# VH-VL binders against q5slc1, part 13

Target 1, 112 residues: q5slc1
Amino acid sequence: MGALRGRWAEEEALRFLLGKGYRLLWRNRRTPFGEVDLFMEKDGVYVVVEVKQRASARFGAPLEAITPGKVRRLLQSARFLLGRDDLPVRLEAVLVHGTPKDFRLEHLVLEL
Below, E stands for the ipSAE of ESMFold2; O stands for the ipSAE of ESMFold2 at other seeds; V2 stands for 0.75 times the mean of E and O plus 0.25 times the DockQ between their complexes.

## First folded at step 3 (VH-VL)

Design n11 (framework fv_regdanvimab)
Fold by ESMFold2-Fast, scan of step 3:
Structure n11 (fold): chain C 112 residues (1-112), chain A 121 residues (1-121), chain B 110 residues (1-110)
Amino acid sequence: as target 1 above (112 residues)
Amino acid sequence: QITLKESGPTLVKPTQTLTLTCSFSGFSLSTYGVGVGWIRQPPGKALEWLALIDWDDDKYYSTSLKTRLTISKDTSKNQVVLTMTNMDPVDTATYYCARIRLWFGDAFDIWGQGTTVTVSS
Amino acid sequence: ELVLTQPPSVSAAPGQKVTISCSGSSSNIGDNYVSWYQQLPGTAPKLLIYENNKRPSGIPDRFSGSKSGTSATLGITGLQTGDEADYYCGTWDSSLSDYVFGGGTELTVL
């Protein structure tokens, strides 16, 4: 799934996080628990980042929330990739609102 | 600094297979978001993209030429190799290799000088 | 066949301004970043603009890029004789899964 096209939201999320001092470890990795968009490191903490795109032209359309079940699967995916369950892992999301020409970005910490 | 250089035969007969090597320095094709592509240009004509290989060994081929093309990399040698089968006089062109930065604009930012391949009997 | 359409040639006098258009579709220019490449006679192409409107280090601000919908434009102000070259737009095409170049525009500075 290494597509060069149509990944603009994930590219913008990655650029934003790199600008904040995050380091990329893995991208678009599949695990038994699902796919991880971005797996990063910041100040000795491993960070799983979920990227969600919301087109401005379709604002107000029903969108799937990031559910507690999704959050737990992301945590399980992180532990699988690290091969350990004792390392500090933080779950975060980057919400990209709009189109490539006109977007805004929100960065938030996820909780169980 | 960063350099790329193409090498291979300058003369190829019709029906033969062309093998070109791109040797580079100043960067690693193990770096996330980096790839190396091949582009050709027949005399007096436009640029035509042929193939691309990225840091994760994903391979991309021109839709019109994909059955004739194979791209591979040797990370230990800092080389990318393109093979093109069943050469024809219309394949006469200057062949370039270039670095692409996939996370940062999908642009071919550094180009080799090009190598001219003539296909003739 | 060409997927991106450019005018075959443009010309102007030194000191003047030119614009070069590149027209595509939603699957290429509409969805993806556009780059522009300058090719001086007998040389390899050189990256001039990336991400629609950004300049690499060493490229003067006389060169600019823009994108609107399915079209992109390269602008050159204060034309110099050293600007005589072929100019190509380039982008990814999502429908083809190909990197595509325009047909090229020959710039002549009188």
Scores: ipSAE 0.006, ipTM 0.579, lowest interface PAE 13.6, mean pLDDT 84

Design n12 (framework fv_satralizumab)
Fold by ESMFold2-Fast, scan of step 3:
Structure n12 (fold): chain C 112 residues (1-112), chain A 122 residues (1-122), chain B 107 residues (1-107)
Amino acid sequence: as target 1 above (112 residues)
Amino acid sequence: QVQLQESGPGLVKPSETLSLTCAVSGYSISSGYYWSWVRQPPGEGLEWIGYIYHSGSTNYNPSLKGRVTISRDNSKNTLYLQMNSLRAEDTAVYYCARGPLWFGELSPFDYWGEGTLVTVSS
Amino acid sequence: DIQMTQSPSSLSASVGDSVTITCQASQDISNYLNWYQQKPGKAPELLIYDASNLETGVPSRFSGSGSGTDFTFTISSLEAEDAATYYCQQYDNLPLTFGQGTKVEIE
């Protein structure tokens, strides 16, 4: 999917998290370990957020499992972006179900 | 129905800053759409300037080299465009438009304002 | 940036003729291409989205096809009201880019 395709889900996820008191640090950052959709901070904890969409191919890729390997790569990406490995990091996901006109969000805490 | 209406100074001098407004009616700008500015020099084609999403996130055409700011006022349901360091080649009709993204039953750039002519001249 | 090359730059045709405009993307954009009609002094209006889908209220004589890098726009039976400039536009990637436009004149 190109940069604009599927972006609505990430925008809605960002809006949702900002409304919950999260602070945005970086978006769509590529690291040697992979791409980070949203990198945020809340209450002194750094948060890597994966945004997943449940939709037809028209709106984005099908939902994929967040595997142990993906968790490890997300944690390594966070440490790379922070330049340190002693800061608290949390891994979370926002699942976006539906279409831009009619959707719901599900927010999950994954692992540290 | 959704309507967009641009307004601006009409004539600006080189090196000045352009400020345009786009009043939106019939739909809340804080509700789920991208809102864009597009310009068209007289007799030429269309150039996308940038967008603002209902959350406040913005993106700009790199060709404009940091001269552009797009903003909004949700309470007035109004979009704004500011462009610095104006040159004669910035002379164009400026449009605001809803889109390009909000898929499903909705199409990109489905509503446009009437456009406002901006002439950059001494 | 994705460059959109549109051809021809202008054409002249008679009512009842079939006319075709082409649009070529500098890289694969799948089907993420729209076609707009702009009449003199007016804002552009969406005719076709996602390469081949006709916008609501648009006459069926307009059609689009293609995917990847090569796209076509066709008016199957030209009417006087179709005199306008037509633009293709990609939305696969930022920045959004338009073709240079094709002016269709009716004789």
Scores: ipSAE 0.000, ipTM 0.553, lowest interface PAE 13.6, mean pLDDT 82

Design n13 (framework fv_satralizumab)
Fold by ESMFold2-Fast, scan of step 3:
Structure n13 (fold): chain C 112 residues (1-112), chain A 122 residues (1-122), chain B 107 residues (1-107)
Amino acid sequence: as target 1 above (112 residues)
Amino acid sequence: QVQLQESGPGLVKPSETLSLTCAVSGGSISSDYYWSWVRQPPGEGLEWIGYIYYSGSTNYNPSLKGRVTISRDNSKNTLYLQMNSLRAEDTAVYYCARVKYTIFGVDYFDYWGEGTLVTVSS
Amino acid sequence: DIQMTQSPSSLSASVGDSVTITCQASQDISNYLNWYQQKPGKAPELLIYDASNLETGVPSRFSGSGSGTDFTFTISSLEAEDAATYYCQQYDSLPYTFGQGTKVEIE
């Protein structure tokens, strides 16, 4: 039930991005290259968003990094979902630190 | 360099409400840190009171939650602490402090104010 | 809440001595522990974060180690300016909690 455990963090990340003018296109989509947490659009640019929660890291496990291999697979997933490779895509992450009652967000942009 | 400076009444009567301010310079309270209050009774140890995150979210020490409000004014770059129903046991030096965090969840107090002594007495 | 217990509560030592302070957590906190120095009449200052990392500008004679429930803080060669109270602090979970402090006096 990892989906249920991480769901509140994805909800908060989505709420945060919607508040910043992002538009949601797809959520939790599977592709041959992996799963995309949030696929969004802002100002004509398509955005793949990876959501990371770190309540577990505070209890003895370090936060899993977004590796170069993961970045490559996320970009391939975006191309697959769009059916095209000529559209602007960027990768972003939202780190959610804490619990549903007390959390903070960190928003990172990975420029291509 | 970030500097924090507390100010307050110095003397408060039992049952009254304490109001403290923390003026911040050299950095913005709208930046991605927790902004916190910590107190220290004379001759005793440190007790965390609570914090406010740049988004406006707050968290309080459960032992004090019912009596404490932390707020801010971004235009004045100032933090506030209100604590109601004061007792003699609330006599302490009150500090405001910044909490830095990292992507690995390392939280620490990196800058502290000089502290302001609040005495609760009739 | 996580309780932090320091030992000893106070000590006296001479310049040049090696001083060790311990801190015990009531539950496993991994390496999520900081150490602060507080001189009389002053605010605390960060010395060590994440159990063993020396903060920038802090003298190398200060060090920290440990993981889980048992942590140590060491001053390898005590200086006169090290007379202070030292506090450990956990950040594994809220509320943040501090040890009761260890007072270091110079003979």
Scores: ipSAE 0.000, ipTM 0.568, lowest interface PAE 11.1, mean pLDDT 84

Design n14 (framework fv_cixutumumab)
Fold by ESMFold2-Fast, scan of step 3:
Structure n14 (fold): chain C 112 residues (1-112), chain A 121 residues (1-121), chain B 108 residues (1-108)
Amino acid sequence: as target 1 above (112 residues)
Amino acid sequence: EVQLVQSGAEVKKPGSSVKVSCKASGGTFSSYAISWVRQAPGQGLEWMGGIIPIFGTANYAQKFQGRVTITADKSTSTAYMELSSLRSEDTAVYYCARGSTIFGEYYMDVWGKGTTVTVSS
Amino acid sequence: SSELTQDPAVSVALGQTVRITCQGDSLRSYYASWYQQKPGQAPILVIYGENNRPSGIPDRFSGSSSGNTASLTITGAQAEDEADYYCNSRDSSGNHVVFGGGTKLTVL
């Protein structure tokens, strides 16, 4: 949807990953199993990236859990987008804590 | 290093359309946003919309929705802005500008020299 | 624009300090950037991300923000600083870019 929309956290996550040598393949793709925020490739591995934003970096602000069901649906979405199930796929998350004026990123690799 | 080169001045009649081009030379095109900003004589700057070529979707200011179309051709590093149903109040200088973000904020660091569009009968 | 408001005009004596302000609710959430425009020329970015200067911009230019207000300060104004100054930021939704109405700076 682009950097000019109210998706600043996803834009920052994308810039961070591009700076790490990730290659963007698709953004905001809808599949039968759900929406994929960023679908990328790094060192021959296909990566589904879930971007989570916390409205505030202060204590007590909730962050939505990435449930086992969502992990399964994201993996199924990756295989659907690739049209194959024999390629290496990894799930990752970028957590964006704070506001545009004061934020930090946390990058997580999901092993499941 | 990066330069934005815009197409030449246009004189148009009311009811016609105009398409202005903006070619990026030097540096990266696809990962930066290209915005279109206009300025009527003696007036301020007005954002019309923008596109990030890698995402493929344009965003428009509500005032211009339905009359403006912004596109990009990644193979030629060129962005376009087409404005239809021209009125005399569309007489303005039209700028393209390259945008980037810091902390989620959008700023435009490289500007084209502007294309003058005059709408008169 | 009405979402970001600037005073239409301000004057400063040569060598003195001037502060140009920009107000809007979106500035509580988003930083402002500032552009200088001289007659017949495209705007030039002078401050971005609150208080960063692009290469080539003199150090007399600085930015600050507090609450719903962003400010551009020129310390020791020079004759060549006479220009229109525009702030810009995102609107309150974060979806669009908006400009202030501009401030004409006269250096006396």
Scores: ipSAE 0.006, ipTM 0.589, lowest interface PAE 12.1, mean pLDDT 82

Design n15 (framework fv_recibokibart; at its last look DockQ between E and O 0.66; V2 from the best seeds 0.00; counts 0 for: pae E 4.6 > 2)
Fold by ESMFold2 at other seeds, look of step 4:
Structure n15 (fold): chain C 112 residues (1-112), chain A 121 residues (1-121), chain B 108 residues (1-108)
Amino acid sequence: as target 1 above (112 residues)
Amino acid sequence: QVQLVQSGAEVKKPGASVKVSCKASGYTFTDYYMHWAKQAPGQGLEWIGEINPNSGGTNYAQKFQGRVTMTRDTSISTAYMELSRLRSDDTAVYYCARDSPTIFGDWFDPWGQGTLVTVSS
Amino acid sequence: QIVLTQSPGTLSLSPGERATLSCRASQSVSSSYLAWYQQKPGQAPRLWIYDASSRATGIPDRFSGSGSGTDFTLTISRLEPEDFATYYCQQYGSSPYTFGQGTKLEIK
């Protein structure tokens, strides 16, 4: 997958979510408000999924916290991609901890 | 108030080692990763690595692998960076900086005041 | 790893002018995982912009960040005397974290 070289964590996150029954609509879509890593659908709900890779998991820090600016940009991107603002949208994260040879995934649902 | 205070300037000979300290205050030391960066005279910033202050686990940039050792002493909220087999191009200001993580972000805030290490014959 | 290249290396302008500083990544930085730092001589870097476009607390609104993918910009709409400094971009989208080499913004 040459196009995804350097984005190995995103590929693993996608594989993981597909295995959980999510449907992929778009990936790496650029909008006026930023880039959306994965835009998916599950159980009639549109899902913006952001992927974050780290060499190791952070402990003690409140990783469930998302900045207000990031929330705003992700929601604006979803509305842009859908062309409307009356559809159910959920924000999720897949945290990828480690390296291509040794990693672990953490899947989070973010509050809106 | 969150603060990082580093040890004073050092002058070393080629082949020696240096150990820089970074004392944290105003927050729970073990809750945030600590990073180290290098800035050679008149040049930009270069990431050296990070340490998990709770476990002592580290992750180093490839360029410094084998010459850098990062440690900490949680009883005094202090991180350390040791650089061995010093050479002239190691002359630089070395900074510690606290990771300020969110789900997606890992920006550095605050930074220590910097420690000048001079390697000269 | 992601290499960040800043341009120009030095930018000479006068107070009141608009400044545009570029940071280009060797590969895409997803979700705009990019920060900007200001550094004045003899001082440590200071966080200025995070998440590509969000200003840190207390940063004047004349500073704005923009961009996505491989092309990022820091813009200062009307330069003030205190804005003359060196600015660094940094990516945190993937480890190892990397910095650009800096753009020195100096008074004409």
Scores: ipSAE 0.458, ipTM 0.824, lowest interface PAE 2.2, mean pLDDT 88
Fold by ESMFold2, look of step 6:
Structure n15 (fold): chain C 112 residues (1-112), chain A 121 residues (1-121), chain B 108 residues (1-108)
Amino acid sequence: as target 1 above (112 residues)
Amino acid sequence: QVQLVQSGAEVKKPGASVKVSCKASGYTFTDYYMHWAKQAPGQGLEWIGEINPNSGGTNYAQKFQGRVTMTRDTSISTAYMELSRLRSDDTAVYYCARDSPTIFGDWFDPWGQGTLVTVSS
Amino acid sequence: QIVLTQSPGTLSLSPGERATLSCRASQSVSSSYLAWYQQKPGQAPRLWIYDASSRATGIPDRFSGSGSGTDFTLTISRLEPEDFATYYCQQYGSSPYTFGQGTKLEIK
């Protein structure tokens, strides 16, 4: 109790993805490689979804970049949760810009 | 070489205002958010707020709402933080720091050298 | 807003020993959005660890970060004299961004 308190942006991201036909498998799942925010499935592909909240959208910054270490940890976490490494896995992000009363979402598919 | 150089130390009386500058060099100033943080003597760090140097848009920590104003001058790659109605507990070193964003990251690198503001008597 | 509580406040150890510094969040910090900074007296903070476990450029491999959710650690496997400083954690998973109060690592 208390560990999920104040995660409004994750709730909104989940609602958004469910509305896009994604199926939720697990959320906030700890692995030896880190925490997975949302672990989902869409059209036969397993999806690790990471959620990032900001007060305002970043313009002029290289927001498409993801560190190699984070990519490795997300993929390792997916394989850990699935118990196998031969299933299709995709990485996605939901960027939540603003406040609980006034926000917008940006949904990205992250390329390897 | 990416560098942030802040204005010099200031001594102020209670009720006055102070404006600290932070000059950026070695990168495109408008591409990265600038953050400000406070460190009172012998204490830890406290985030004050951020400014988008491209648009001028700001976001402040609730504790500083109404007393802090962040601005910038893109022609000289300089950010400013003004703190008004100074109290004795505003005595601190104030830092500017550049956001280092990725899709998920907003760690601060580099930091300015800090500006000591002393509020006394 | 997320409060970060570091423990211990002061850690007294000798060179060669292993150090473990703790950072506990009042709410879950999603996707390990946590950084660590080192600060020596009279100096600005320096980025040490980002994304909970990634070392900044030039940081020795005796430093490692780990953790998820509400519990994060910074470990120094074998202390060198230059490692004695104050360390701060910072979360950037939710605005407003917040810092821990610091752990001072000092020579015993």
Scores: ipSAE 0.435, ipTM 0.833, lowest interface PAE 2.5, mean pLDDT 88
Fold by ESMFold2-Fast, scan of step 3:
Structure n15 (fold): chain C 112 residues (1-112), chain A 121 residues (1-121), chain B 108 residues (1-108)
Amino acid sequence: as target 1 above (112 residues)
Amino acid sequence: QVQLVQSGAEVKKPGASVKVSCKASGYTFTDYYMHWAKQAPGQGLEWIGEINPNSGGTNYAQKFQGRVTMTRDTSISTAYMELSRLRSDDTAVYYCARDSPTIFGDWFDPWGQGTLVTVSS
Amino acid sequence: QIVLTQSPGTLSLSPGERATLSCRASQSVSSSYLAWYQQKPGQAPRLWIYDASSRATGIPDRFSGSGSGTDFTLTISRLEPEDFATYYCQQYGSSPYTFGQGTKLEIK
């Protein structure tokens, strides 16, 4: 079945990151700790990227980017995929605001 | 504590409009999206739409587009949902609910107690 | 839009038994962005599980959520009388947000 059906936001996020020099290692990878949307590498650092689509932008709200439980699962997933826990790993997010014809991207580096 | 308190039950005739209120307390009203959901008698939940209380920006489910209007009044921490051109199948309990505290979490907590809207001739 | 199908529609069990409730999505739900709500008659829904497997504050550990992609499960290891209610799943992986039709857990 078509992997791209309903995954336009993830495709746009991937295209954006590739344009910024990120290298794709794994996509839509399931681990015992959860799924990883995009597992990338940039300048020797491994990056777990969460992709989130929203129909409207959030401005000015002091919301946390991600829950502590999700952070733990993403880090455990990265260690599982790498087979080791001594490599530098960053958590990042790409928010895709809008529709397939009219969208904006917000790229967040999550502090860890 | 965080609470959402909704306006009381309403009985309306077909073709009328209804405006339900949802008063928030115990948190900064403008920091969280507010959602509205419909539950027809004996049926499941249906998402109607959301409002950003900070900007006033809204996003509605396609089924309700053109008939629903969401607004807010930041001075009294109150969100409103107005449904126009009422039909008999609009008879339902309408809930407001606060979005989660995280930008990636769009689960709803807490919920208002619900407002029963009955549309009958 | 993603359609969520819950099964069974009604599950009749006795206190002490194990309950398994299914929620299946018509398309993959990204990043396990799925929640479960409990609703009792005359009450508003209550958040029970979020991010597919995280229990909300105060929810007993006999409740567990699991799954990813299109297949999600809510499990109650040993039913207590207060657990009999209707349970709804909700996805927030993509707009519009959608709910399943609910599974009613009732006493046999």
Scores: ipSAE 0.124, ipTM 0.744, lowest interface PAE 4.0, mean pLDDT 86
ESMFold2, look of step 4: ipSAE 0.117; ipTM 0.735
ESMFold2 (binder alone), look of step 4: mean pLDDT 92; pTM 0.937
ESMFold2 (binder alone), look of step 6: mean pLDDT 93; pTM 0.938
ESMFold2 at other seeds, look of step 6: ipSAE 0.043; ipTM 0.703
ESMFold2, look of step 7: ipSAE 0.154; ipTM 0.728
ESMFold2 (binder alone), look of step 7: mean pLDDT 92; pTM 0.935
ESMFold2 at other seeds, look of step 7: ipSAE 0.217; ipTM 0.755

Design n16 (framework fv_mogamulizumab)
Fold by ESMFold2-Fast, scan of step 3:
Structure n16 (fold): chain C 112 residues (1-112), chain A 121 residues (1-121), chain B 112 residues (1-112)
Amino acid sequence: as target 1 above (112 residues)
Amino acid sequence: EVQLVESGGDLVQPGRSLRLSCAASGFTFSSYAMSWVRQAPGKGLEWVATISGSGGSTYYADSVKGRFTISRDNAKNSLYLQMNSLRVEDTALYYCARHGYTEWLDAFDIWGQGTLVTVSS
Amino acid sequence: DVLMTQSPLSLPVTPGEPASISCRSSQSLLHSSGYNYLDWYLQKPGQSPQLLIYLGSNRASGVPDRFSGSGSGTDFTLKISRVEAEDVGVYYCMQALQTPYTFGQGTKVEIK
């Protein structure tokens, strides 16, 4: 598994969402369609949360792009984990900018 | 329908300030990073500034750093460019552009019509 | 900064003939995600730029299949298999790997 050092961004994202009333259902789940960082629930809606970390101050050098293809794969992963395709699912991202000692978060709703 | 409409361009003297606006409609504005791209008369395209979907991150071309400020009001679906200490070389048509399907870096898939800024004495 | 160089700068073409535009970057645009952060735009006379190709080779919505993008790393090509009158305008490549985002100087395609 990954070192603790590599998980700080995801831990901060989780802490932030819990503070906003989100409930954690699963963490770091693998599916046939990819890995899900955080799978949560808020007000009856299931939420797949992608956590993105940038170590660089440069906008054009992301760790990984969030593309329409990735959005569709994350939605497929949510349906796989739920075992149903009739439940409301939303896709969100938390962008973590900086280092463990000096960071900020951006919380985004991704359109399906 | 997805639309971007710029306004605020004017004829101004060097050293003055001007604020440009871009009104967005037809999409979830807060989910997209937005940019300003300019084009001097008869010249090519030059990227000016980018703002993330939440407004938490901003990036600037070296030629405008310290003079221009990009901002957004997601409740009003509006993007802004505050231009201070204007120079003759800032004369250009200023375009508002959206960064693709998601906020996290896609191409400029939608462009506005542009608003003309002329800095002259 | 990443320097983007286009060739040729002027390209007179006969309708129905193929056209090819080259774009070279001063450093690799291939990201660890496997994507080349290079996009192509067309600006028709008196109009705003429009997206043609994103991430090296993907055609934007509504773009005819006669347009194709290829290349990887530092050398990229935009091809028009059969040029039509409505294809006249200035073509720009742009790198989006890092800020500042930089454009090529533009290639003017005109009918002869």
Scores: ipSAE 0.005, ipTM 0.569, lowest interface PAE 13.7, mean pLDDT 83

Design n17 (framework fv_ecleralimab)
Fold by ESMFold2-Fast, scan of step 3:
Structure n17 (fold): chain C 112 residues (1-112), chain A 122 residues (1-122), chain B 107 residues (1-107)
Amino acid sequence: as target 1 above (112 residues)
Amino acid sequence: EVQLVESGGGLVKPGGSLRLSCAASGFTFSNAWMSWVRQAPGKGLEWVGHIKSKTDGGTTDYAAPVKGRFTISRDDSKNTLYLQMNSLKTEDTAVYYCTTRGYSEFLGMDVWGQGTLVTVSS
Amino acid sequence: SYELTQPLSVSVALGQTARITCGGNNIGSKSVHWYQQKPGQAPVLVIYYDSDRPSGIPERFSGSNSGNTATLTISRAQAGDEADYYCQVWDSSSDHVFGGGTKLTVL
């Protein structure tokens, strides 16, 4: 069921963002452009959140995993879910380093 | 765990009608986008159409060859997907597969049923 | 209408790496899914959203997608990998589009 993608990592990312005042709109939504891990709202801005789990730093630089193609697909997914293209949307990432018993979170705001 | 079982296939004459059913289990059907994909004997896969979840508008889209003749519907209370086929042509002869793109699954996994054969001949 | 192009056939020797391509205009901006179909069986999803692997699919299967070409890579090919392979994307004008399929032969 979602275990292969580290569902616990997504749970922890969600708890972290809820603690920062983000509001959850959708979780694990599939669109024609791909899957959105968390779709949230904060201060009138819609936020697409990509959750990345890294068991070790040897997976490479986390930001290098988010390609220009992925950015475009995430924006198209946001537009599809909202049914509109005139609303403010931003992309963010939560990087989860470690295991369920010992982890660290890194929260990144990506500029479009 | 996730299972899809098609039924309703058979032999039908050109111009006739047939309704296929797909019984779903093992996932939250109401959250899933459901599709029909067909495969003519010895040929490749061809998308027929899909129906979105109620949350995503419940709308349908169809491939050009079947538009206006086929109708996709769903009954979330019965976890069942339907394909109503009207004005059947010999070119519609194929194994019809039911597939899912569930929003409830983080893995983004698709599951296919075993397929049901529709033969359109005189 | 959007079109995906696959080679009709690819051969690979046992234990070697097979690469099956899927060509499409700006396909790198789309999400590509790959299906394996063995004779008499329903298709099985082997790669989804460009590079993700479903539970139960061996690590030998991997995917990539950039520019105008997506690629399914099967490392350490085994006899049981013989099958037809299909790529698939969604396009706003054509909805869900499948490639023509590639027959993989393991020699």
Scores: ipSAE 0.007, ipTM 0.554, lowest interface PAE 13.4, mean pLDDT 81

